# Designs tried in a protein design chat: VHH binders against q9ft69r177to353. Part 3

Target 1, 177 residues: q9ft69r177to353
Amino acid sequence: LSTWVAHKDCLVLAATGSGKSLCFQIPALLTGKVVVVISPLISLMHDQCLKLSRHKVSACFLGSGQLDNCIEEKAMQGMYQIIYVCPETVVRLIKPLQKLAKTHGIALFAIDEAHCVSKWGHDFRPHYRKLSVLRENFCASNLEFLEYDVPIMALTATATVNVQEDILESLHLSKET

## First folded at step 22 (VHH)

Design w3
Fold by ESMFold2, fold request of step 25:
Structure w3 (fold): chain B 177 residues (1-177), chain A 121 residues (1-121)
Amino acid sequence: as target 1 above (177 residues)
Amino acid sequence: QLQLVETGGGLVKPGGSLRLSCVVSGFTFSSYNMAWVRQAPGKELEWVSSISPSGGRIYYRDSVKGRFTISTDNAKNTLYLQMSSLKPEDTAVYYCARYSKDWTKTMFDYWGQGTQVTVSS
């Protein structure tokens, strides 16, 4: 979290059950800005939204498995503090998300299960390799209204050194944490 | 008065089958997306399956896909979960839940009391 306060990217390597999700949830609560979380599975997004709902935090997920057609438009209007989105959907939503960053602010992008970007890992998912577009489309040099690049927080419970390096390279993250 | 009442739980051996039912009253059943959510002992709530009012859109958690079938009977205002090839890891309290129309407030606005499913040899 101290890296997020300094407006820098970070890689969070933390064991399951250590409160890893709080790393992206707290910025949403502290800033009032939207946090966008990329997650690989519908079930993970459902479970997280359910948990946040039980704690009265407004959240939604977008992508496969979303039965309510109105949720996406409400999310892009800034109605949810935390937006979970699958990798293929976030790529489609780059332009609406840029507008959201201008109107309501995006505190960070969290890439959960970041090891999915690595072919060296045990859970490789090809759509994760496209997530470097987040840095490219949400940097201050590319969006004039931004004072700072929108930080990217990559999170994983398990990653070897090779997987960690692949995460940093594939997502174009700073090597400082 | 809005009510969701689950039935059909019980003890079953691995590989067995159960059919859960959720009888709904107090709202227009055909207007809401519905879900089954479960909670294993000592674990967090876990989404299992969702269905649109028409039954035209159905989603499953990967670990149950191919084994569980969600369905509705709008004439009886009843949501079903047919569970086959049950495994010990399916042991949980299963809840019927209604999706809210306004997720800024809550994701599920009404829950049943739950029915216990125990898969043990």
Scores: ipSAE 0.422, ipTM 0.750, lowest interface PAE 2.5, mean pLDDT 79
Fold by ESMFold2, fold request of step 25:
Structure w3 (fold): chain B 177 residues (1-177), chain A 121 residues (1-121)
Amino acid sequence: as target 1 above (177 residues)
Amino acid sequence: QLQLVETGGGLVKPGGSLRLSCVVSGFTFSSYNMAWVRQAPGKELEWVSSISPSGGRIYYRDSVKGRFTISTDNAKNTLYLQMSSLKPEDTAVYYCARYSKDWTKTMFDYWGQGTQVTVSS
């Protein structure tokens, strides 16, 4: 969290079940701004939304597996504190997300299971390679209303040094902390 | 009065099959997305499958895809889960649940009592 307070990107290495999700959930609750979480599987997104719902935190997921067409519209209007999206879907939603950042603010983008970006890892997913678009489209130099780049938080429990380096390079993250 | 009632659980050997039913009453069944959600002893709730009212859109958790089939019978207001090739890891209480139309407050607004499925040799 100290990296996020300094408006910097970060890579979080933490075991599954160790509270890794709190790293992006707390900023949403503290700032009132939206947190967008990229996740590779509808089951993971669905389970996390269910968990947050039972703790009465407003959350949704977008993309494959979402049966309610109204959820995306409400999400882009700032109705949910935490938005989970598939990698494919976030690329399609860049323009609406830029508007959401202007109207309600986006505290950070969390890329969960970030090892999926790496061909060196056990769980490579090609659509994760396209997530550098988040850096390109949510930087202060390209969006006048931003004072700082929207931070990118990459999270994984399983990363060798090669995978960690691949995450930083593929997502265009700072290698500091 | 709004109600969701699951039946069809039981004890089954590995590789066996069960068909779960959820009879709904008190709401327009054809207007709501429905799901099966399960909970193994001491574990978190786990989404299993979802279906649109028309049955035209269906999604499964990867670990059950190809083994489980969700379906509806709108004339009987009944949601089904056909489970085949059952494994010990499928042991859980299975709930039918109705998706809320307003996720800002809750994701599922009504739950059944649950039916126990035990897969053991």
Scores: ipSAE 0.472, ipTM 0.782, lowest interface PAE 2.2, mean pLDDT 81
Fold by OpenDDE, fold request of step 25:
Structure w3 (fold): chain B 177 residues (1-177), chain A 121 residues (1-121)
Amino acid sequence: as target 1 above (177 residues)
Amino acid sequence: QLQLVETGGGLVKPGGSLRLSCVVSGFTFSSYNMAWVRQAPGKELEWVSSISPSGGRIYYRDSVKGRFTISTDNAKNTLYLQMSSLKPEDTAVYYCARYSKDWTKTMFDYWGQGTQVTVSS
């Protein structure tokens, strides 16, 4: 959380069930800005939204699996504290998310299961390799209204050194990470 | 007066089948997205399956794909979950739930009382 407060990118290594989700949920609660969470599976996103809902945290997930066609528009209007998206969906929503960042603010991009970006991680997902668009499109150098780059938090339960390096490189995270 | 009532749960052996039913009343069944959710002992609630009012859009949890089938009978105001090739891991209380029209408040606004499904040898 200290790195987030400093508006820095970070790689979080935490076991499943360790409460790693709090790492990106707290920013949403503290800032009132939206946290966007990249997740690989519909079931994971669905479960997380269900959990958050029961804790009175407004959350939604977008893309495939979402039966309510109005949710996406509402999400882009800043109506939810936490937005879950799959990699392919977030890529599609870059422009709307930029608007969201401008009008409401995005506190954090959280990339869950970040090891999926690496072929060494045993759960490689090609779409995760596209997630560098987040760093590329949500930086102060590209968006004039941003005072600082929107922090990116990569989360993974386990990662070898090689996987960690792949995560940092592939996601174009700050070299200070 | 709105109510969801699950039935069909029970004890089955691994590989067995069960058909859960959820009869709804007090609202227009065909106007809402519906879901099955389950909770295993000591575990969090987890989404199982969802279906659109028309039945045209259906989604499953990966672990139940190919084994579970969600369906609706609008004429009977009933949601179904046909479960086959049941596994011990499927043991849980199964709930039918109505998706809320306002997720800023809650994801599911109404739940049934749940029906116990136990898969054990």
Scores: ipSAE 0.903, ipTM 0.960, lowest interface PAE 0.5, mean pLDDT 94
Fold by OpenDDE, look of step 23:
Parts: sequence; structure tokens; C-alpha cells
Structure w3 (fold): chain B 177 residues (1-177), chain A 121 residues (1-121)
Amino acid sequence: as target 1 above (177 residues)
Amino acid sequence: QLQLVETGGGLVKPGGSLRLSCVVSGFTFSSYNMAWVRQAPGKELEWVSSISPSGGRIYYRDSVKGRFTISTDNAKNTLYLQMSSLKPEDTAVYYCARYSKDWTKTMFDYWGQGTQVTVSS
């Protein structure tokens, strides 16, 4: 959270059940800006939305498994505090997300299960290798309306040194991360 | 008055089967997305399955894929969950839930009382 406050990228290593989700949920609650969370599984996104709903936090998930065809449009209009999205969908939504960043503000990109970017990890997912588009498209050098780069928070429960390095490199996170 | 009532829960051995039913009243059943949600002791609520009004969209959590089948009978205003090859980890209270049409307010706007499913040898 300290790094987020400083508008810096960070890698969060936290065990399952440790409350790591709070790390990216709090920014949404504090700033009123949207937090976009990349998650690999529909079930995880669904469970998180369910949990947040019970805590009166507006959340949705985008991608496959969605029952409401209008939810994407609503999400891009800033109607939800937290948007869960699968990696393949976030790539498709780069331009709409840029608009969202401009009109409503994006406080944070959270990449959950970040170890999925690494072939050294136990759950490699090829689509995670495309997530460097977030750093590339949401930086102050590319978007003139941004005062600072939108922070990226990578989260994983377990990661070897090699996996950590892969996460930092693959996601193009700041060297100071 | 809107109501969702789950039935069909019980004790079953691993590998067994159960069929849960959720009878709804007080709203147009065929106009709403429906879901099954479960909560195991000491665990968080987890989504199990969802189905669109027409049945054209059906989704499952990965751990129940191939084992659970969600379906509806609009004529009976009933949501079903056929569970097969049950595992101890499926032990939970199973809730029938109606998706809200406005997720900005809540994901599920109505729930049943739940039915206990216990899978144990």
C-alpha cells in the first residue's frame, strides 16, 4: 500500500487467505477511482464479486462467463468500483480503459496470480504474457492526461526468485519495484 | 412476496448423487439469471453455477464441471442442480440466488434459506 501511495509498481507476495485482496481493494475505496483486477479464472472473479457485493462494494467481472451483455459498457462508464477481467479481455479493452482512466480515473491495475506469467511457475498462462500492454498503455508518457503512471500491483502467493524476476520483466514493471 | 426455497439436500457418500431444487415465487422466474452458491464451514461463499433465463448461457466453477448440471423448469418456476460424483469438499450449504439486474447495487438481490449438503464416508 505504501508503494501504491507513492504511485509505484509493486510485487506483493502473500499467502492464500492472507487478505491480499485488500491490497488492491483499498485503493478503490480511498480514491473513488476504479481498480481493475486481472484474474485468470471465472470462478475466482465470480467469488470475488460475490464477496465484495456482500460488503457493499460494487464490482463486476468481464470476459467469458458473463450473463449481462451490457455490463462491459457500464463498467467502462465507471459504474463499478472494482472491475475483474481476464487477461485476454483486458487486452481487448485497452482503448476503453484509457477512456475510463481519463473520465473516471483508474487507481490501480492489480494482476492477481501474477506467477501465471512465468513458465517456471506451476500455472503458466500464455495470455498473462500479454499483460505488458498495461504498463505500455497507461503511462504518463503515452497518456497526456495522466499525471503519473497508473500503478500496477502484481500479486502472487508463491514465487521463486526466478518467477519473481519473470513477473517484473514480463509485466514491464518499474526497476524500482 | 418473493421467495426462494431450496430442497434436496442431505447426507451422501462420496461418489453419490443429489438433486437440489429451488422453487421460486413472487417474480417472473424466466426473466432472471439464477445461480447456485455454496458455503462450506469456515469458508467463504463461493459461486457454483449460473444459468440465464433461456438456458442459453450456463457456467460452472471448474471444480464442479462435469459433475454438476444446472437447469431450469420455467413451467414449475424451479431451478435445479444435479450433483454427481460428489466429493467431501462439496460439503456446504447450497443457496439458490437470483442475480440482480443491477450489479452496481448488489450481485444477488434474493437468496433462499439454503439446503445442507454433506458428503461423508
Scores: ipSAE 0.867, ipTM 0.939, lowest interface PAE 0.5, mean pLDDT 93
Fold by OpenDDE, look of step 22:
Structure w3 (fold): chain B 177 residues (1-177), chain A 121 residues (1-121)
Amino acid sequence: as target 1 above (177 residues)
Amino acid sequence: QLQLVETGGGLVKPGGSLRLSCVVSGFTFSSYNMAWVRQAPGKELEWVSSISPSGGRIYYRDSVKGRFTISTDNAKNTLYLQMSSLKPEDTAVYYCARYSKDWTKTMFDYWGQGTQVTVSS
């Protein structure tokens, strides 16, 4: 959270069940800006939305498991505090997300299960390799309305040194990470 | 006046089958997405399956794919969950839930009381 406060990218290594999700949920609650969470599985996103709903936090998930086509539009209008999205979907939504960043603000991009970017990991997902588009498209040098780069938080429960390096490199996280 | 009532739970051995039913009153499936959600002892609620009003969109939790089948009978206002090849980890209270039209307020706006499913040797 300290790194987030400093508007810096960070890699969070935390065991499953350790409450790592709070690391990206709290920013949404504190800032009133949207937190976008990249997640690999619709079941995981669904569970998180369910959990957040019970805590009166507005959340939705975007991806192949969507039941309502209007949710995406609403999400891009800033109607949800937390937006869960599959990696393939977030790539498609770069432009709408930039608009969201401008009109409502995005406090954080959280990449959950970040180890999925690495072939050294146990759960490599090719679409995670495309997530460098977040850093590339949500930086102050690219978007004039941004005072600072939108922080990216990568989260993983398990990561070898090699996997960690892959995460940092693949996601183009700042050197200060 | 709106109500969801689950039935069909019980005790079964691993590999067994159960069919859960959720009878709704006060509304029809023609306008609402429906879901099954479960909660195991000491665990958080987890989504199991969902189905759109037309049945055109169906989704499953990965761990139940190929084993569970969600369906609806609009004439009976009933949601079903056919469970096969049950595993101990499927043990939970199973709830039927209606998706809200407004997720900014809540994901599910109505729930049943739940039905206990116990898978044990």
Scores: ipSAE 0.864, ipTM 0.939, lowest interface PAE 0.5, mean pLDDT 93
Fold by ESMFold2, look of step 23:
Structure w3 (fold): chain B 177 residues (1-177), chain A 121 residues (1-121)
Amino acid sequence: as target 1 above (177 residues)
Amino acid sequence: QLQLVETGGGLVKPGGSLRLSCVVSGFTFSSYNMAWVRQAPGKELEWVSSISPSGGRIYYRDSVKGRFTISTDNAKNTLYLQMSSLKPEDTAVYYCARYSKDWTKTMFDYWGQGTQVTVSS
């Protein structure tokens, strides 16, 4: 949380069940800005949205598995505080997300299961390698309306030192943990 | 009154099969996306499967794909879950649930009472 307040990227290494999802949920609640969470599994996104709904936090997921075709449009209009999205879908949505950042603000991008970026990890997913576009497309130098780069928070429960270094390098994160 | 009623649960041995039914009333069944959601003892709710009103779009949790089949019968206002090759880890209370059209308020706006599925011995 302190690195997000300072507008910096970070890597969060915390066990499942230790509350690591609060690291990105609390900034959404405190700022009123949108948090975008990249997640690799439809079931995980479903379960998280269900949990947030029970706690009265407005959330949705986008991508494969979403049956309601209206939710993407509503999400890009800023109607949900937390947007879960598949890696391939977030790449498709870069332009709409830039517009959302201008109109409503994006507090951060959270990359959940960040070990999926590494071939040295136990769950490599090649679409995760493309997520460096988030840093490139949400920089203050490229978007005039941004005072600061949108922070990127990478989260994983398991990572060896080699996997941690691969995460930082592949996602172009500015701060080591 | 809007109502969702699950039936078809019970005790079954590993490898066995069950068919769950959810009879709905009080709303236009063909206009809502529906889901099966389960809760194992001491665990959180987890999504199992979803289906569009036409049956044209269907999704499964990876751990049940190939073993479970979701379907609807719009003439009978009934949602089904055919479960095959059941495993002890499938033991849970199974709920049918209706997706809200306004996720800013809630994701599922109506739930059934649940039906117990136990896979043992």
Scores: ipSAE 0.516, ipTM 0.803, lowest interface PAE 2.0, mean pLDDT 81

Design w3
Fold by OpenDDE, fold request of step 25:
Structure w3 (fold): chain B 177 residues (1-177), chain A 121 residues (1-121)
Amino acid sequence: as target 1 above (177 residues)
Amino acid sequence: QLQLVETGGGLVKPGGSLRLSCVVSGFTFSSYNMAWVRQAPGKELEWVSSISPSGGRIYYRDSVKGRFTISTDNAKNTLYLQMSSLKPEDTAVYYCARYSKDWTKTMFDYWGQGTQVTVSS
Protein backbone atom coordinates (compact mmCIF):
# COMPACT_ATOMS: atom_id res chain seq x y z
CA LEU B 1 0.00 0.00 0.00
CA SER B 2 2.85 2.35 0.72
CA THR B 3 4.18 1.75 -2.73
CA TRP B 4 0.81 2.44 -4.24
CA VAL B 5 0.55 5.67 -2.32
CA ALA B 6 3.81 6.66 -3.91
CA HIS B 7 2.30 5.92 -7.33
CA LYS B 8 4.83 3.23 -8.02
CA ASP B 9 4.56 -0.22 -9.44
CA CYS B 10 4.88 -3.11 -7.05
CA LEU B 11 5.03 -6.87 -6.88
CA VAL B 12 3.06 -8.41 -4.06
CA LEU B 13 4.01 -11.87 -2.94
CA ALA B 14 1.31 -13.36 -0.78
CA ALA B 15 -0.03 -16.81 -0.12
CA THR B 16 -3.50 -17.85 -1.11
CA GLY B 17 -6.02 -16.77 1.47
CA SER B 18 -3.68 -14.16 2.89
CA GLY B 19 -5.97 -11.33 1.99
CA LYS B 20 -3.89 -10.03 -0.86
CA SER B 21 -7.05 -8.86 -2.57
CA LEU B 22 -7.31 -6.10 -0.01
CA CYS B 23 -4.17 -4.62 -1.46
CA PHE B 24 -5.98 -3.56 -4.59
CA GLN B 25 -9.45 -3.16 -3.14
CA ILE B 26 -8.46 -0.52 -0.62
CA PRO B 27 -7.20 1.93 -3.26
CA ALA B 28 -10.61 1.93 -4.88
CA LEU B 29 -12.26 2.72 -1.59
CA LEU B 30 -9.82 5.47 -0.65
CA THR B 31 -9.55 7.37 -3.91
CA GLY B 32 -12.95 7.02 -5.49
CA LYS B 33 -11.16 6.04 -8.67
CA VAL B 34 -11.60 2.76 -10.46
CA VAL B 35 -9.41 -0.25 -9.87
CA VAL B 36 -9.05 -2.61 -12.79
CA VAL B 37 -8.14 -6.16 -11.87
CA ILE B 38 -6.77 -8.65 -14.34
CA SER B 39 -7.82 -12.18 -13.49
CA PRO B 40 -7.33 -15.37 -15.44
CA LEU B 41 -10.59 -17.23 -14.85
CA ILE B 42 -14.27 -16.49 -15.12
CA SER B 43 -14.92 -18.37 -11.91
CA LEU B 44 -12.40 -16.28 -10.00
CA MET B 45 -13.80 -13.04 -11.30
CA HIS B 46 -17.31 -14.17 -10.57
CA ASP B 47 -16.45 -15.25 -7.03
CA GLN B 48 -14.67 -11.99 -6.34
CA CYS B 49 -17.55 -9.92 -7.59
CA LEU B 50 -19.91 -11.96 -5.49
CA LYS B 51 -17.76 -11.40 -2.42
CA LEU B 52 -17.42 -7.68 -3.02
CA SER B 53 -21.13 -7.33 -3.65
CA ARG B 54 -21.86 -8.79 -0.25
CA HIS B 55 -19.53 -6.22 1.26
CA LYS B 56 -21.30 -3.36 -0.50
CA VAL B 57 -18.48 -2.72 -2.90
CA SER B 58 -19.61 -2.15 -6.45
CA ALA B 59 -17.80 -4.53 -8.72
CA CYS B 60 -18.26 -6.21 -12.05
CA PHE B 61 -16.45 -8.47 -14.42
CA LEU B 62 -16.29 -8.08 -18.16
CA GLY B 63 -15.91 -10.39 -21.11
CA SER B 64 -16.86 -13.98 -21.42
CA GLY B 65 -19.17 -15.10 -18.66
CA GLN B 66 -20.92 -11.77 -18.30
CA LEU B 67 -24.55 -12.20 -19.26
CA ASP B 68 -25.55 -8.56 -18.90
CA ASN B 69 -24.59 -6.76 -22.07
CA CYS B 70 -25.00 -3.35 -20.48
CA ILE B 71 -22.39 -3.80 -17.78
CA GLU B 72 -19.41 -3.12 -20.01
CA GLU B 73 -20.73 0.25 -21.05
CA LYS B 74 -21.58 1.14 -17.48
CA ALA B 75 -18.14 0.04 -16.38
CA MET B 76 -16.46 2.30 -18.90
CA GLN B 77 -18.58 5.14 -17.54
CA GLY B 78 -17.06 4.66 -14.11
CA MET B 79 -20.09 3.16 -12.41
CA TYR B 80 -18.17 0.39 -10.64
CA GLN B 81 -15.39 0.71 -8.10
CA ILE B 82 -13.68 -2.46 -9.21
CA ILE B 83 -13.66 -3.97 -12.69
CA TYR B 84 -12.45 -7.50 -13.22
CA VAL B 85 -11.28 -8.50 -16.67
CA CYS B 86 -9.38 -11.30 -18.25
CA PRO B 87 -6.21 -10.48 -20.17
CA GLU B 88 -7.77 -10.80 -23.59
CA THR B 89 -10.62 -8.51 -22.60
CA VAL B 90 -8.44 -5.79 -21.14
CA VAL B 91 -6.39 -5.69 -24.31
CA ARG B 92 -9.58 -5.10 -26.25
CA LEU B 93 -10.61 -2.33 -23.88
CA ILE B 94 -7.44 -0.23 -23.93
CA LYS B 95 -9.05 2.74 -25.66
CA PRO B 96 -12.20 2.73 -23.55
CA LEU B 97 -10.06 2.41 -20.44
CA GLN B 98 -8.02 5.41 -21.49
CA LYS B 99 -11.22 7.38 -21.69
CA LEU B 100 -12.20 6.06 -18.28
CA ALA B 101 -8.84 7.14 -16.94
CA LYS B 102 -9.44 10.62 -18.29
CA THR B 103 -13.04 11.11 -17.20
CA HIS B 104 -13.16 9.23 -13.93
CA GLY B 105 -9.67 8.11 -13.12
CA ILE B 106 -8.05 4.75 -12.69
CA ALA B 107 -6.31 4.32 -9.38
CA LEU B 108 -4.61 1.05 -10.09
CA PHE B 109 -4.17 -1.84 -12.43
CA ALA B 110 -3.96 -5.01 -10.42
CA ILE B 111 -2.69 -8.10 -12.16
CA ASP B 112 -3.75 -11.09 -10.15
CA GLU B 113 -2.06 -14.44 -10.57
CA ALA B 114 0.80 -12.56 -12.18
CA HIS B 115 2.90 -15.72 -12.29
CA CYS B 116 0.84 -16.67 -15.32
CA VAL B 117 3.21 -14.55 -17.42
CA SER B 118 6.05 -16.95 -16.82
CA LYS B 119 6.69 -20.31 -18.38
CA TRP B 120 8.62 -21.09 -15.24
CA GLY B 121 5.40 -20.89 -13.32
CA HIS B 122 2.86 -23.62 -12.81
CA ASP B 123 0.12 -21.93 -14.80
CA PHE B 124 1.47 -20.20 -17.86
CA ARG B 125 -1.13 -18.26 -19.81
CA PRO B 126 -0.08 -16.77 -23.14
CA HIS B 127 -2.49 -13.85 -22.91
CA TYR B 128 -0.71 -12.60 -19.82
CA ARG B 129 2.29 -11.88 -22.00
CA LYS B 130 0.29 -9.15 -23.69
CA LEU B 131 -0.31 -7.23 -20.49
CA SER B 132 2.67 -4.97 -21.08
CA VAL B 133 0.16 -2.88 -23.02
CA LEU B 134 -1.02 -1.56 -19.67
CA ARG B 135 2.27 0.09 -18.83
CA GLU B 136 2.70 1.20 -22.41
CA ASN B 137 -0.69 2.85 -22.71
CA PHE B 138 -1.20 4.28 -19.25
CA CYS B 139 1.87 6.36 -18.68
CA ALA B 140 2.22 10.11 -18.36
CA SER B 141 4.43 10.22 -21.41
CA ASN B 142 1.65 8.75 -23.52
CA LEU B 143 -1.42 10.33 -21.94
CA GLU B 144 -1.12 14.06 -21.43
CA PHE B 145 -3.90 14.22 -18.88
CA LEU B 146 -2.04 11.91 -16.49
CA GLU B 147 0.04 13.53 -13.80
CA TYR B 148 1.76 10.24 -13.18
CA ASP B 149 1.78 6.73 -14.53
CA VAL B 150 -1.14 4.62 -13.43
CA PRO B 151 0.38 2.23 -10.91
CA ILE B 152 0.48 -1.46 -11.68
CA MET B 153 0.32 -3.98 -8.88
CA ALA B 154 1.30 -7.52 -9.74
CA LEU B 155 0.10 -10.13 -7.28
CA THR B 156 1.13 -13.73 -6.98
CA ALA B 157 1.53 -16.45 -4.44
CA THR B 158 4.92 -17.94 -3.72
CA ALA B 159 7.06 -17.50 -6.79
CA THR B 160 10.62 -18.39 -7.63
CA VAL B 161 13.15 -15.71 -8.39
CA ASN B 162 12.89 -16.58 -12.06
CA VAL B 163 9.15 -16.13 -12.02
CA GLN B 164 9.47 -12.80 -10.25
CA GLU B 165 11.95 -11.57 -12.80
CA ASP B 166 9.66 -12.67 -15.59
CA ILE B 167 6.79 -10.77 -14.03
CA LEU B 168 8.77 -7.56 -13.77
CA GLU B 169 10.16 -7.85 -17.26
CA SER B 170 7.05 -9.06 -19.05
CA LEU B 171 4.79 -6.45 -17.53
CA HIS B 172 7.33 -3.67 -18.09
CA LEU B 173 7.13 -2.66 -14.47
CA SER B 174 9.33 0.11 -13.20
CA LYS B 175 12.86 -0.89 -12.34
CA GLU B 176 12.25 0.63 -8.94
CA THR B 177 9.78 -2.09 -8.25
CA GLN A 1 -43.57 -10.97 -2.89
CA LEU A 2 -40.67 -12.22 -4.91
CA GLN A 3 -39.68 -15.73 -4.03
CA LEU A 4 -37.18 -18.38 -5.05
CA VAL A 5 -37.65 -21.90 -3.73
CA GLU A 6 -35.03 -24.59 -4.21
CA THR A 7 -35.77 -28.29 -4.00
CA GLY A 8 -34.08 -31.54 -4.93
CA GLY A 9 -31.20 -31.61 -2.51
CA GLY A 10 -30.29 -34.63 -0.44
CA LEU A 11 -27.71 -37.22 0.44
CA VAL A 12 -26.06 -39.07 -2.41
CA LYS A 13 -23.02 -41.27 -2.84
CA PRO A 14 -20.06 -40.21 -4.91
CA GLY A 15 -20.80 -40.69 -8.57
CA GLY A 16 -24.47 -40.20 -7.97
CA SER A 17 -26.85 -37.69 -9.46
CA LEU A 18 -29.27 -35.06 -8.22
CA ARG A 19 -31.55 -32.64 -9.95
CA LEU A 20 -32.15 -29.33 -8.26
CA SER A 21 -35.13 -27.17 -9.06
CA CYS A 22 -35.77 -23.54 -8.33
CA VAL A 23 -39.30 -22.27 -8.72
CA VAL A 24 -39.58 -18.52 -8.91
CA SER A 25 -42.58 -16.30 -8.37
CA GLY A 26 -43.39 -12.63 -8.22
CA PHE A 27 -41.46 -11.58 -11.30
CA THR A 28 -41.09 -12.29 -15.00
CA PHE A 29 -38.72 -15.22 -14.96
CA SER A 30 -37.79 -14.91 -18.61
CA SER A 31 -36.52 -11.38 -18.13
CA TYR A 32 -33.67 -12.18 -15.79
CA ASN A 33 -30.35 -13.90 -15.84
CA MET A 34 -30.24 -16.67 -13.28
CA ALA A 35 -27.50 -18.47 -11.44
CA TRP A 36 -26.69 -21.26 -9.08
CA VAL A 37 -24.27 -20.55 -6.28
CA ARG A 38 -23.14 -22.78 -3.46
CA GLN A 39 -21.53 -22.59 -0.07
CA ALA A 40 -19.56 -25.45 1.36
CA PRO A 41 -18.90 -25.77 5.09
CA GLY A 42 -16.28 -23.28 6.19
CA LYS A 43 -15.95 -21.85 2.70
CA GLU A 44 -17.16 -18.73 0.99
CA LEU A 45 -19.96 -18.56 -1.49
CA GLU A 46 -18.92 -19.58 -4.94
CA TRP A 47 -20.54 -19.24 -8.30
CA VAL A 48 -21.55 -22.49 -9.97
CA SER A 49 -23.41 -21.71 -13.15
CA SER A 50 -25.30 -19.00 -15.00
CA ILE A 51 -27.91 -18.97 -17.72
CA SER A 52 -29.47 -16.22 -19.80
CA PRO A 53 -33.25 -15.90 -20.08
CA SER A 54 -33.34 -17.55 -23.48
CA GLY A 55 -30.90 -20.23 -22.43
CA GLY A 56 -28.66 -19.19 -25.28
CA ARG A 57 -25.78 -18.25 -23.02
CA ILE A 58 -24.58 -20.63 -20.35
CA TYR A 59 -21.47 -20.65 -18.21
CA TYR A 60 -20.06 -23.06 -15.68
CA ARG A 61 -17.42 -23.14 -13.07
CA ASP A 62 -14.57 -25.24 -14.40
CA SER A 63 -14.85 -27.80 -11.62
CA VAL A 64 -18.42 -28.65 -12.60
CA LYS A 65 -18.11 -28.53 -16.38
CA GLY A 66 -19.20 -31.75 -17.98
CA ARG A 67 -20.97 -32.84 -14.83
CA PHE A 68 -23.55 -30.15 -14.17
CA THR A 69 -26.20 -28.86 -16.54
CA ILE A 70 -28.13 -25.67 -15.97
CA SER A 71 -31.45 -25.16 -17.73
CA THR A 72 -34.70 -23.27 -17.54
CA ASP A 73 -38.35 -23.83 -18.21
CA ASN A 74 -39.84 -20.41 -18.69
CA ALA A 75 -43.35 -21.76 -18.89
CA LYS A 76 -42.92 -23.22 -15.42
CA ASN A 77 -40.81 -20.38 -14.05
CA THR A 78 -38.27 -22.96 -13.00
CA LEU A 79 -34.49 -23.08 -13.01
CA TYR A 80 -32.79 -26.47 -12.94
CA LEU A 81 -29.39 -27.83 -12.10
CA GLN A 82 -28.80 -31.39 -13.16
CA MET A 83 -25.84 -32.72 -11.25
CA SER A 84 -24.08 -35.92 -12.22
CA SER A 85 -20.88 -37.64 -11.21
CA LEU A 86 -21.13 -35.91 -7.89
CA LYS A 87 -18.05 -35.61 -5.73
CA PRO A 88 -17.58 -34.99 -2.02
CA GLU A 89 -16.27 -31.55 -2.96
CA ASP A 90 -19.71 -30.72 -4.31
CA THR A 91 -21.16 -30.91 -0.81
CA ALA A 92 -22.72 -27.55 -0.10
CA VAL A 93 -25.88 -25.59 0.28
CA TYR A 94 -27.03 -24.71 -3.21
CA TYR A 95 -28.84 -21.46 -3.87
CA CYS A 96 -30.62 -20.20 -6.89
CA ALA A 97 -30.15 -16.50 -7.37
CA ARG A 98 -31.47 -13.79 -9.63
CA TYR A 99 -28.95 -11.44 -11.15
CA SER A 100 -29.67 -7.84 -10.35
CA LYS A 101 -30.25 -5.32 -13.09
CA ASP A 102 -28.03 -2.97 -11.11
CA TRP A 103 -24.70 -4.37 -10.04
CA THR A 104 -23.74 -1.05 -8.49
CA LYS A 105 -26.06 -2.04 -5.67
CA THR A 106 -25.85 -5.80 -5.65
CA MET A 107 -24.88 -8.65 -7.93
CA PHE A 108 -27.78 -10.85 -6.88
CA ASP A 109 -30.90 -9.17 -5.63
CA TYR A 110 -32.89 -12.27 -4.67
CA TRP A 111 -31.91 -15.66 -3.31
CA GLY A 112 -33.65 -18.83 -2.39
CA GLN A 113 -33.46 -20.44 1.02
CA GLY A 114 -31.02 -22.99 -0.32
CA THR A 115 -31.07 -26.76 -0.53
CA GLN A 116 -28.50 -29.02 1.08
CA VAL A 117 -26.51 -31.34 -1.15
CA THR A 118 -24.35 -33.87 0.63
CA VAL A 119 -22.08 -36.21 -1.26
CA SER A 120 -20.67 -38.88 0.99
CA SER A 121 -19.76 -42.54 0.82
Scores: ipSAE 0.904, ipTM 0.961, lowest interface PAE 0.5, mean pLDDT 94
Fold by ESMFold2, fold request of step 25:
Structure w3 (fold): chain B 177 residues (1-177), chain A 121 residues (1-121)
Amino acid sequence: as target 1 above (177 residues)
Amino acid sequence: QLQLVETGGGLVKPGGSLRLSCVVSGFTFSSYNMAWVRQAPGKELEWVSSISPSGGRIYYRDSVKGRFTISTDNAKNTLYLQMSSLKPEDTAVYYCARYSKDWTKTMFDYWGQGTQVTVSS
């Protein structure tokens, strides 16, 4: 959380069930800005949205498991505080998300299950390696309305040193965090 | 009055089958996406499966894919969940739920009372 206040990237290593989701949920609630969460499974996104709905936090997910075609349009209009997105879908939405960052602000991008980027990890997913585009497309040098780069928060419960380094390198995150 | 009523739960042995039914009244059934959601004792709600009004789009949680089949019968205003190859970890209260058209307020706006499914030797 302190690295988010300092507008820097971070890697969160926390056991499953330790509340690591709060690391990205609290910034959304405190700032009123949108938080975008990249997640590898429709079921994970669905369960998270359901949990947030029961706690009266507006949230949605975007991707192949979404039956309501209107949700994406509403999400890009800033109607949801937390947006869960599949890795392949977020790449398609870069330009709409830049507009969302301008109109409503994006507090951070959270890459959940970040170990999926690593071929050395137990759950490699090739679409995760494309997420470096977030750094390139949401930095202050590319978007004149930004004072700071939009922080990227990578989260995982399971990461060896090799996996941690692979996460930082493949996502183009600062090793200083 | 809008109502969702689940039936078909019960006790079955591992490997057994059950079919859950959810009879719907008080809204245009063919206009809403529907889901089955379950809750094991002491655990959070867990999405199981979703279906579009036409039945043209169907999604399953990976742990039930290939074992469960969601379907609808619009003439009877009924949502079904056919469960096969049941495992002890499928033990839960199963709810049918209607997706809201406005997720800014809630994801599911109406829930049934739930039906208990117990898978035990």
Scores: ipSAE 0.477, ipTM 0.783, lowest interface PAE 2.2, mean pLDDT 80

